# Designs tried in a protein design chat: VH-VL binders against UPF0173 metal-dependent hydrolase Caur_2542. Part 29

Target 1, 243 residues: UPF0173 metal-dependent hydrolase Caur_2542, of Chloroflexus aurantiacus (a9wi57)
Amino acid sequence: MATLGRNVTITLIGHGTFHLTTPEGRNILIDAWVDGNPVCPEPWKARVRENLAAIFVTHGHFDHIADLVDLARETGATVVCQYDMVPYLEGEGIPAAQLVGFNKGGTVTVADVRATMTTAHHSSTIYENGQIINLGTAAGYVLRFSNGFTVYHTGDTCVTMDMQIIGELYRPDLVILPIGDHFTMDPRQAAYALKLIGAKYAIPEHYGTFPILTGTPEALIEHCREFGVTTEVIALKPGESVS
Below, E stands for the ipSAE of ESMFold2; O stands for the ipSAE of OpenDDE; V2 stands for 0.75 times the mean of E and O plus 0.25 times the DockQ between their complexes.

## First folded at step 15 (VH-VL; framework fv_ozuriftamab)

Design j1 (from i1 with heavy chain P106V; at its last look DockQ between E and O 0.48; V2 from the best seeds 0.00; counts 0 for: pae E 6.1 > 2)
Fold by ESMFold2, look of step 15:
Structure j1 (fold): chain C 243 residues (1-243), chain A 122 residues (1-122), chain B 106 residues (1-106)
Amino acid sequence: as target 1 above (243 residues)
Amino acid sequence: EVQLVQSGAEVKKPGESLRISCKGSGYSFTSYYMHWVRQAPGQGLEWMGGINPSGGSTGYNQKFQGRVTISADKSISTAYLQWSSLKASDTAMYYCARLGYDFRGVFYFDYWGQGTLVTVSS
Amino acid sequence: AIQLTQSPSSLSASVGDRVTITCSATQSVKWMHWYLQKPGQSPQLLIYLGSNRASGVPDRFSGSGSGTDFTLKISRVEAEDVGVYYCMQAWRYPYTFGQGTKVEIK
């Protein structure tokens, strides 16, 4: 297992949900599928709620927001999301004072983290009462911590040349990206994405939770060799941390 | 057509081990979770746990964790439910059920095996 | 765990009767599913995602509800509808079933 050595702890909660502790000791989540997440370890269901400062939301699919409203109301955490999600979340009972909506290319500072919203090429809808509700466009985030450590969470996406631009502008130290195939990049596409981004570390996500998500970290590593990518793949198990 | 065919009824004594099976056909076995549901005599349905047969990851109802082992052999499209030491209270009908997925929601059991009756008595 | 309580626990109906079964959850769930277990058979899916009928299920079966309260209705009961009806949620682990509603046809 690699050591980051930058006073940031990154824990895979399961699937696409991550818990991060900042250099200041602030706790944040990226996405919110916890209580119903089949791979989330039981202790982490309580632990994600402890001193939670912020939840960054990539898009509105159920496997990313199923527990968002409950977590936000229970913890008081600031919810950071695409602007067009805000009216829906307020209507679901998240107080307006807890909502920070912005859009692609913008930067906000929440929980001592500078978060820039990036593109992601994916749908963003929920199905509720027989209706498909559009929740804006899917997003990724570049998270810049106070000590300069930079994490790029791609969100759910295909590989895209935008990732080269993001790599050049922000030079992320670590990338969190999907490898599951079917709804997102497969491992070969994800290896190419790492070539475009050029980060030192990568944490794969969004695989194995549903059986049709057949990508594996081993396949990602093999395709990184194929493309000459030197990014170190850190394959976390649910509940496992790197710091 | 999707079919889940379970192994036959078992009569066992307390303390014995047992493995029952569920063979899936008519679909891509590794594309769906396989779950086990218990029904004690005269009682309702109780979820026990399941397995992703592609990678072998399992999830259990805490009531049954440590009591049973769920496994799969994807090369023969078969899931297993196993006890290392049966109790009389394990007497029940055991169903395998395929966990369906719908893009509009999460999960539901769409196909069920015929059931395996396990009787544990002295 | 989310407990599901069905009402009534049993009922006796004549062919042609309208039957209503309710399922109450201790916490909000997004979707409710319904199963029928006929005597001596495996459970079979009737309604999924609250209101969608499974393949081959007659249109006399309908589901409705949201939040914590869900309903299964049979508009005109047939003799073949005898069995135990279960509501089920797979929104949160552990997955849970209601205690069942036994429907007898007299």
Scores: ipSAE 0.183, ipTM 0.686, lowest interface PAE 6.1, mean pLDDT 92
Fold by OpenDDE, look of step 15:
Order: structure tokens, then C-alpha cells, then sequence
Structure j1 (fold): chain C 243 residues (1-243), chain A 122 residues (1-122), chain B 106 residues (1-106)
């Protein structure tokens, strides 16, 4: 497994949920599908709650926020999300003081992380009481840590030229991106995304959790070769970490 | 119509190996987890483990870890449960069950096979 | 593992009677389901996610509860309802079942 050497630990919790420890020792989550996540290791269901400082929410689909409210309420973690989600989350019982709502292009500093919300081509809705509730639009994040390490989480998305902009503006060291197909990029699209971004490392996500998500890291690697992408693919299993 | 059809009853002796099968039809086999549940004579239901037929990843009840192997052949929409060495205590009805899910990501067993009776005795 | 305890373990009812079965979990469960295993048959899904009837399940069946306590009710039991009822949690690995409640008709 690759060593980042940047004093940031990244753990795949499962599917699209990640746990990160910052250089300052802050624990943060990207999205929050933990308790009911079929691939989340059982011990991590408790571990994610330990000293959790913040949760960065990419969008409102269940496989990303199923445990958001519970985790936020249990831990007091700051919830970082698109502004459109704030009223809903308040209604779900998260205190206003815990909510940081902003929007794409904007930057906030939470848990010593400078986070810029990026665009993502995907939807952001929930199903409640027989209706679809709009929670804004899907987003990604560029997370800049205090030591200069930069992670770009694309969010759920298809490949887009906007990724080149992100690559050029922020020069991310590591990219987290979906490869599962059906609901997000397939491995080939993801490989092209990596070409646009130009990061040294990539962690594939959003595959294998549901059998219908057929993309594989191996396929990603293969298509990286196709496009001349030299990004090192770090295929984490749930519960595995890289630092 | 979704159907899970299991292999026939087995009569074995302790120490023998065995593989039983469950064939799915009427749905996309690689789009759903397949699990195994056993029921000892006169007892309740016990979850053994499951498999993602698409990638082959498995999960087991620790009680059965190392004693059984769950596998699948997606080319013929078939899941398997196998023992390398049977014990008398393995005598039970074995069910395959599809793990369904809805838009909320809720998982439940929505379809069951007819069961395979395995009898292990000296 | 999450242990599920059903009550009662068995009951005998007359046709038309109201039947209540409870399931208690050792810890909070968000995904509780109920299955019915009729004599000589495979288990079949009855209620999913606590209160949702599976396809084809008559409305005389209802489920309720949250946290650690769940209940299955049959408003008017019929002869065809004979069998063993199981609660089952799919919230944590390993998945676990209650010990079952045998329902007989007098």
C-alpha cells in the first residue's frame, strides 16, 4: 500500500464514506453512511464517533447521509453541507450552531481544514413521506490541510471538464472518485477524470457495496494505462487506511 | 418471477465434503447479494453468511467462519455453500435467500429457496 | 451479536382472535423484519422495516416498534396464519433471528 507521508490518515469506511485524521489530530468524515452500510466493518461503526470534529456532506442521497443526523447529534460534529440542506437538517434536530451551510465555489474553514465546495454532476434528493425532497445539488470538496496536503473528493458525479479546472487551480495530491458505474462514473470515465485532474494518488470509491455497482479498481488501472494516466491507484478495502 | 431453486437432499457421513447449490432466476443474479441461512431440526433460523455474486466478496457469521465456503458462479446464476469436512452438527435444512433492498438502502431477505436438507450421521 | 428475544415462544389462538408477538433486542435496531415459516415451507417475508407489509401480505398483519422493542400483530388470525414467526435484524452483522413464535389454531 502507498505511503502518503503527509500526516493525514484516510480510511475507507465503506461505499462513499471516508474517515480522515488531520495533521492536528482532528477526525472528520466525508459523508455518513455507517451503521447500515453493508460493507462498513463493525468496529468502525463505533470508531467514527470518537472525537469526530466534522462531517463534510457531498449530497443528500441515502447512501451518503443515512447516519448523518445521528452522528451529528451524538458527537456534536460540525456538519458542512450545501446551504439547501441546512433547513432540512435543522428540522431533523441538528442544532443550527453545528451547521455550516455554504455553496459551490465557496470556501470554509472547519476542523483546521480549508474546504472548497466543488461542482458535481449528480442529484441531491431524499425520499420522505411519499415525496422527493430537493436538498440542492450534488457537490464535491477540495480539502486543504494545514500542511499543504490537498485532497479532492469529486462527490458522486460523471466525468466533466470542470475537473480540469479543479486540477489546475488546486493541484490536489490525492483524488477520491467513484468508479461503480450505474449511478456514477464507470472505471473508464474515472480514468479520464484522473487524466484531467493530474493528481499523484487516487482512491476509488462507490463500488461493490451494491452488486449492481460493477466497476473495479483493476478496471480503473487498466483504463488509466489507456489514457496514459500515471496516477497511483490506492484501492482501499473498507476499514483500510493510507497515510 | 423470481425463483431460487436449491439442490436436492444430501445424506453424508462425518468427515465428508459437500457442496450444495442455489440457482437464481427471474432477476439479475449479479444485482443482489445471496445469503445462506440454516435451520437445525426443530430449531430456529441462523444466518451463515452471504456473497456478492458480481465481485465474489463474502461475509460470514463468525460461528461458521473457516468451516464453510460461500461462492458463486454468475455465468449460471448459481450460489454455493460447501464444507470440506462435515460434522454431525451440520445436520440441518439449508436455505438460500436473496438479500433485497429498496430505495432507502434497507436490506431484507425477500426471496427464499425451497431448502436443502443435509443429514450427517455415522 | 444482537440477540433477539420473542414473546411468547408459542401460542394457541382461535380463528378471529387478535395475536400479538413481541421482539426485544439487546441493542437498538433500525432494520427489523418479520418472517413467517408455514409448516413444511420456507420462510417468507411478512413485514420489513418494522411496519411495512411485504407484497401480498394481508392487512390483518401489522408491525410496529423502534429501538429495542418491536411488535407484530394479527388483528384477526386465520387458519392459514399457522406457523412460526421470526423477527430478524439486518442492522448489524451478524444478522440474527429471534428464537421464533409458534402460532397454532385451536
Amino acid sequence: as target 1 above (243 residues)
Amino acid sequence: EVQLVQSGAEVKKPGESLRISCKGSGYSFTSYYMHWVRQAPGQGLEWMGGINPSGGSTGYNQKFQGRVTISADKSISTAYLQWSSLKASDTAMYYCARLGYDFRGVFYFDYWGQGTLVTVSS
Amino acid sequence: AIQLTQSPSSLSASVGDRVTITCSATQSVKWMHWYLQKPGQSPQLLIYLGSNRASGVPDRFSGSGSGTDFTLKISRVEAEDVGVYYCMQAWRYPYTFGQGTKVEIK
Scores: ipSAE 0.437, ipTM 0.798, lowest interface PAE 1.9, mean pLDDT 95
ESMFold2 (binder alone), look of step 15: mean pLDDT 93; pTM 0.945

Design j2 (from e4 with heavy chain F103W; at its last fold request DockQ between E and O 0.76; V2 from the best seeds 0.00; counts 0 for: pae E 3.4 > 2)
Fold by OpenDDE, fold request of step 18:
Structure j2 (fold): chain C 243 residues (1-243), chain A 122 residues (1-122), chain B 106 residues (1-106)
Amino acid sequence: as target 1 above (243 residues)
Amino acid sequence: EVQLVQSGAEVKKPGESLRISCKGSGYSFTSYYMHWVRQAPGQGLEWMGGINPSGGSTGYNQKFQGRVTISADKSISTAYLQWSSLKASDTAMYYCARLGYDWRGPFYFDYWGQGTLVTVSS
Amino acid sequence: AIQLTQSPSSLSASVGDRVTITCSATQSVKWMHWYLQKPGQSPQLLIYLGSNRASGVPDRFSGSGSGTDFTLKISRVEAEDVGVYYCMQAFRYPYTFGQGTKVEIK
């Protein structure tokens, strides 16, 4: 297991779902695709449910919220999301008291984490009964922990100059970003994103889960060299953690 | 046109090993999962497991975990299902099925092979 | 595992009849899929993601439902519709099928 030395444990559950443990020992998820996730290790299907305090939702696509309702209901975890999702999630059976809806640029404190919603260039919809249901717009998060450790999860997105703003405003220590191509950034775009952000560490996500997602951490590293990016890429396997 | 062509019928004895194959054509083989579904005589369909031909990652129904191995050779667009030691209860029709995907939702089997009948008897 | 139970297990209809097959899940799934296995053939995709007809599937077939209850309807059954229909979920591992509904024509 790689060492960050920041008393925050980050585990890749699979695809775009992450499990984090805060310095206070609180467990949080970023997104929620677990039980039907092709790459989610079997033991983590139960582990993600243990003492889960919060789920931070980036956007409404199925590969990010397929298990959101079940996990929220089973654990009582606070669901943090763009406000546009709140009515939908209530309708799906998540109690209103568990829902924290806010919007881009805003900051909430949940599970001892100061979470700022960021912009992501991507869509946010779910398909049900022949209809495309709008769930707002795709988002990312800057998660600021009590010990000063800061994680920037870009959400599903293309590269954008907004990332430089995030880099300068929040000076994230670690970035989680997609590299799978087709639906999000390819590795080269992701490398440029890292250039803009200027973080010490990066965890690639959203690759290899679907066969069509051809981006690789190796390609990311190569393109980081292209752009003179010195960010350390931590390519976690599903079930693997860094602390 | 997408086609999945499976190997021919097999007649085996208990304890014997076997590998059956499924060749995909008419599409990018490494862009889709390939799965196997079993159907015992006169019975319904049962999911066995699947593979991502690109990276070789596999997933199994726990019922078959450790008893079968799913593999693929992407160079010839072929997926495999194999047993190290067959049982009489393995007698069934075996289908390979491509796991399709849509941006709107999760996976479904959009194309099926013609099936491989495996008969295991003493 | 999510168990899927179809109703009925078998039925006999006349050409032109309306046929309804239900699929009940032990827990909620977002999407259900339907397959038809004609006699002596491989299963073929009929309905995917609840309500979408696969390529070549006539509009007399329709799928609906949500949560734990899903339905396949044939508005006017034809002789070529004979076979066993299966509902299937791939929402959670392991993937599971209903026990099947055998449809015969009188």
Scores: ipSAE 0.877, ipTM 0.933, lowest interface PAE 0.6, mean pLDDT 96
Fold by ESMFold2, look of step 15:
Structure j2 (fold): chain C 243 residues (1-243), chain A 122 residues (1-122), chain B 106 residues (1-106)
Amino acid sequence: as target 1 above (243 residues)
Amino acid sequence: EVQLVQSGAEVKKPGESLRISCKGSGYSFTSYYMHWVRQAPGQGLEWMGGINPSGGSTGYNQKFQGRVTISADKSISTAYLQWSSLKASDTAMYYCARLGYDWRGPFYFDYWGQGTLVTVSS
Amino acid sequence: AIQLTQSPSSLSASVGDRVTITCSATQSVKWMHWYLQKPGQSPQLLIYLGSNRASGVPDRFSGSGSGTDFTLKISRVEAEDVGVYYCMQAFRYPYTFGQGTKVEIK
């Protein structure tokens, strides 16, 4: 099992939902598909709720926000999201005091995390009661922790040259990126994204949860070799952690 | 046309093993979960579990965990439900059902097999 | 597990009647789905994701509700509508069905 050695614990909850414990001992979640997530381990359904300080939201698709409102109301966690998602979430019953809305290029500090919102190339809608609700634009995050460890979570996206700019500006230590194909990058595209970014570590996400998402960590590793990418791929199973 | 065709009715004794099948056609078999639902005589519907036929991963209702095995052979587009040792309480109609999803959201059973009646009696 | 309770458990209706079936959940769910099992047949999808009619389902069937309380309506019952109606959630494991509502047409 790889070791980050940076006093950050990263756990794959399932699909695109991640739990992180920060260097100062704060618990955060990236996205919120937990209770109905077919790959989420049963013990982690309770554990994600324990002392949860913040939830960072990449976009409004069901497979990323299905449990967002419930988790926010149950835990009191601060919800950090794209600005135009705020009115929707307030209307769903999340108190305004729990909501931190901002936009791409901006930086906010929540818990002990400095978060910069990045571009991601993906749609962001949810379907409710016969209506399509626009939840703004999809996003990624550069998360900078108090000890300098830096995680780039791309969100759902295709590979783009913008990733080279993000790599140069923020020099992330670790990248979390989709490899599932169909709705996002496939493993070969993701390997190229890692070439553009240049991080030391990568954790693949967003594969296998729906059967049509056929990408695998093994294919990602193969294509990293193809492109001469030296990024170490850390393939977590749901419920597994690295620290 | 999406079709789910199940194997025929079975009459068994307690302690015997059994495997029933569900063959999917008219769609990409590996693009959808396949689930099993039971209906005891005169009773309602009860979810048992399902399988991702692409990689073979399974999830079970805790009530049936350890009582049945769900598997699939993607080369012939077929899912299976298997008991190693039947009990009289396993007497029921068993349906396979495809777990649907689309841009509106997951999940719902959009297509059902015709059912396989399993009778377990001494 | 989320328990779903339907009301009524059974009813008898004449052709042309309005039928209303309710489904109450012990926890909030995002969507309710509805199935009809006609006599001697497999269940068939009627309403999915709250209010969407499945392909081939007549517009006399409608679904509504949110949170914990959901309703299926048949605006004008036809003889072919006989069977057992089930609500169902697949929002959280384990997936669960209501106990069923038997609809007889007199």
Scores: ipSAE 0.501, ipTM 0.803, lowest interface PAE 3.0, mean pLDDT 93
ESMFold2 (binder alone), look of step 15: mean pLDDT 92; pTM 0.946
OpenDDE, look of step 15: ipSAE 0.862; ipTM 0.927
ESMFold2, fold request of step 18: ipSAE 0.351, 0.381, 0.469; ipTM 0.735, 0.748, 0.791
ESMFold2 (binder alone), fold request of step 18: mean pLDDT 92, 92, 92; pTM 0.946, 0.945, 0.945
OpenDDE, fold request of step 18: ipSAE 0.845, 0.863; ipTM 0.921, 0.929

Design j3 (from i1 with heavy chain S31D S54K; at its last look DockQ between E and O 0.85; V2 from the best seeds 0.00; counts 0 for: pae E 5.5 > 2)
Fold by ESMFold2, look of step 15:
Structure j3 (fold): chain C 243 residues (1-243), chain A 122 residues (1-122), chain B 106 residues (1-106)
Amino acid sequence: as target 1 above (243 residues)
Amino acid sequence: EVQLVQSGAEVKKPGESLRISCKGSGYSFTDYYMHWVRQAPGQGLEWMGGINPKGGSTGYNQKFQGRVTISADKSISTAYLQWSSLKASDTAMYYCARLGYDFRGPFYFDYWGQGTLVTVSS
Amino acid sequence: AIQLTQSPSSLSASVGDRVTITCSATQSVKWMHWYLQKPGQSPQLLIYLGSNRASGVPDRFSGSGSGTDFTLKISRVEAEDVGVYYCMQAWRYPYTFGQGTKVEIK
């Protein structure tokens, strides 16, 4: 397994939910599917709540926000999300003072993380009592830490040429991206995305949680060879960390 | 047509081992979790745990953790529920159930086996 | 664990009656599912994700509710509706069922 050596610890909680400890020792979460997540290790259900400073939300699907309201209320963490999601979350009981809503291209600083919201091509809705509620548009994030280490989390998406622009502007060290097929990029598309972005490391996500999500890290590695992509794939199991 | 066919009824004594089975057909067996639900005599339904048959990862209700083992053999599309040492309190009907999902959200049991009655006499 | 309490525990109805079954959760859940176990049969899915009827379920069955309070209604009960009705949540582990509501048809 690779060593990042940059005082950032990245842990796959499960599916699309990640826990990060920043260089200054702050804890953040990207998305919030924990308690009902079938692949989340039991010890991490408690650990994600410990000293949680912020939760960054990519979009409003159940597999990304199922535990968001509970976590935010229990921990007091700042919830960082697409602007149009704010009224929904406030109505669900997250105090307005904890909500930071912004939009594509904007940058906010929360904890010691400078976060820029990027494009992602995916739906963002939640199904509630017979109704489909629009929760704005799906998003990715470029997370810049105090020591310069930069993580690009693509969110749920197809491959898009915008990833080349993001790679050029932000020069991410590490990319977190889906490979599961069906609802997101398959491994071949994800390998092409890595070609466009040009990062040193990649962590695949959003595969295998539902058995119909058939993409694998092995297939991603194979297609990286196909495209001449030298990005190192770090395939974490739920509960595993890289730092 | 999706079918879940379970092994036949069992009569056992306390301390004996037992493995019951659930064979899935009419769908891709590795595309869905398989779960087990018990129903004690005259009682309601109680979730026990489940397995992802593709990789074999399992999740258990804490009440049954360490009491039973859930496994699968994907080459014959079969899931198993196993006890190493039965108790009289294990007397119940045991159902396998496929964990379904929909584009709107997952996690409801869409198809059920016929049940396997396990009787354990003290 | 999220406990689900159904009301009533049992009832007797005549064909054509309107029946209402409630399910109260100890914590908020996003979706409630409902199952019917007819006498001598396995449970069968009736309502999923709050209000969607499973395939072949007639439109006299409806589900509603949110948060901690959910309802199953039968607008005009039929003789074939006899059995035990269960609510179920799979929002959080452990998955839990209500204690059941036995419906008898007179």
Scores: ipSAE 0.215, ipTM 0.700, lowest interface PAE 5.5, mean pLDDT 92
Fold by OpenDDE, look of step 15:
Structure j3 (fold): chain C 243 residues (1-243), chain A 122 residues (1-122), chain B 106 residues (1-106)
Amino acid sequence: as target 1 above (243 residues)
Amino acid sequence: EVQLVQSGAEVKKPGESLRISCKGSGYSFTDYYMHWVRQAPGQGLEWMGGINPKGGSTGYNQKFQGRVTISADKSISTAYLQWSSLKASDTAMYYCARLGYDFRGPFYFDYWGQGTLVTVSS
Amino acid sequence: AIQLTQSPSSLSASVGDRVTITCSATQSVKWMHWYLQKPGQSPQLLIYLGSNRASGVPDRFSGSGSGTDFTLKISRVEAEDVGVYYCMQAWRYPYTFGQGTKVEIK
């Protein structure tokens, strides 16, 4: 298993949900699909709720926010999201004081993390009561920790030239990116994304959860070779961590 | 046409082992989760657990965890439910059910097997 | 676990009657489904995601509701509708069913 040596612990909870512990010891989530997530280990259903400081939301699809409201209400964690999602979340019962809504290109500081919202090519909607509700647009995050460690979570997205901008502008140490195909990048697209970004480490996500998602870390690694990408792929299983 | 065909009725004694099967046809077996649902005599439906046939990952109802094992052989499009040691309380009808998916909400049982009656008595 | 309670547990109706079955959850659920188990048969999907009729299901069946309260309605019950109806949530693990509503025809 890879060692980051940056006093940040990253755990895959499942699918597109990640748990991170900051250098200050704060716990944060990226997205929130836990209790109904078919690949989320049982022990982590409780663990994600322990001293949770913030939840960074990439977009509104169910497989990313199904447990957002419950977790936010139970823990008091600050919910960081695109501004378009704020009214919906208020309507779902999250107190306004817990909501930090901003937009792409913007930066906020939450839980000692300097977070910049990035673009992502994907949709952001939820189906309720027979209707599709618009929750803005899909986003990613550049998370800069106090010790200089930088994580780029692409969000659900296809490969885009904007990733080169992120790579050059923020020089992320580690990238979290989807590889499952069908709804996001396939492994080859993801490998090209890594070429554009130029990070030392990569954690693939959004694969294996649904049978229709065919992408694999092995395929990602293979396509990295194809493109001359030297990024170290860290294929975490749900419940596994890297530090 | 999607079909789930289960193995035949079983009569067992307490302490015996058992494995029942569910064979899927008419669809790509590895593209759908397969689950098991129990129905005790005269009782309602109870979810037991499920499996992703592609990778073999499983999830269980805690009530049954450790007592049953769900597995699959994708080469023959077959899912299994097995006990290492049956109890009288395991007497029930057992259904396999395919978990369908929809972008609006992915999880509902769209197809069911015909059921396997398991009777456990001394 | 999310508990689902159906009401009533049983009912007897005449052909042509309107039938209403309710399902109450201990917490909010986004994905509720309804199944019918006819006598001596396997359960079959009736309604998925609250209000969508499964393939082949007559339009006399309808589903509605949100949050903790869901309803299945049969506008004009027929003899073939006899059986036990179950609501089911797949919003959280473990998946759970209501206790069932037995529908008989007078």
Scores: ipSAE 0.784, ipTM 0.909, lowest interface PAE 0.8, mean pLDDT 96
ESMFold2 (binder alone), look of step 15: mean pLDDT 92; pTM 0.945

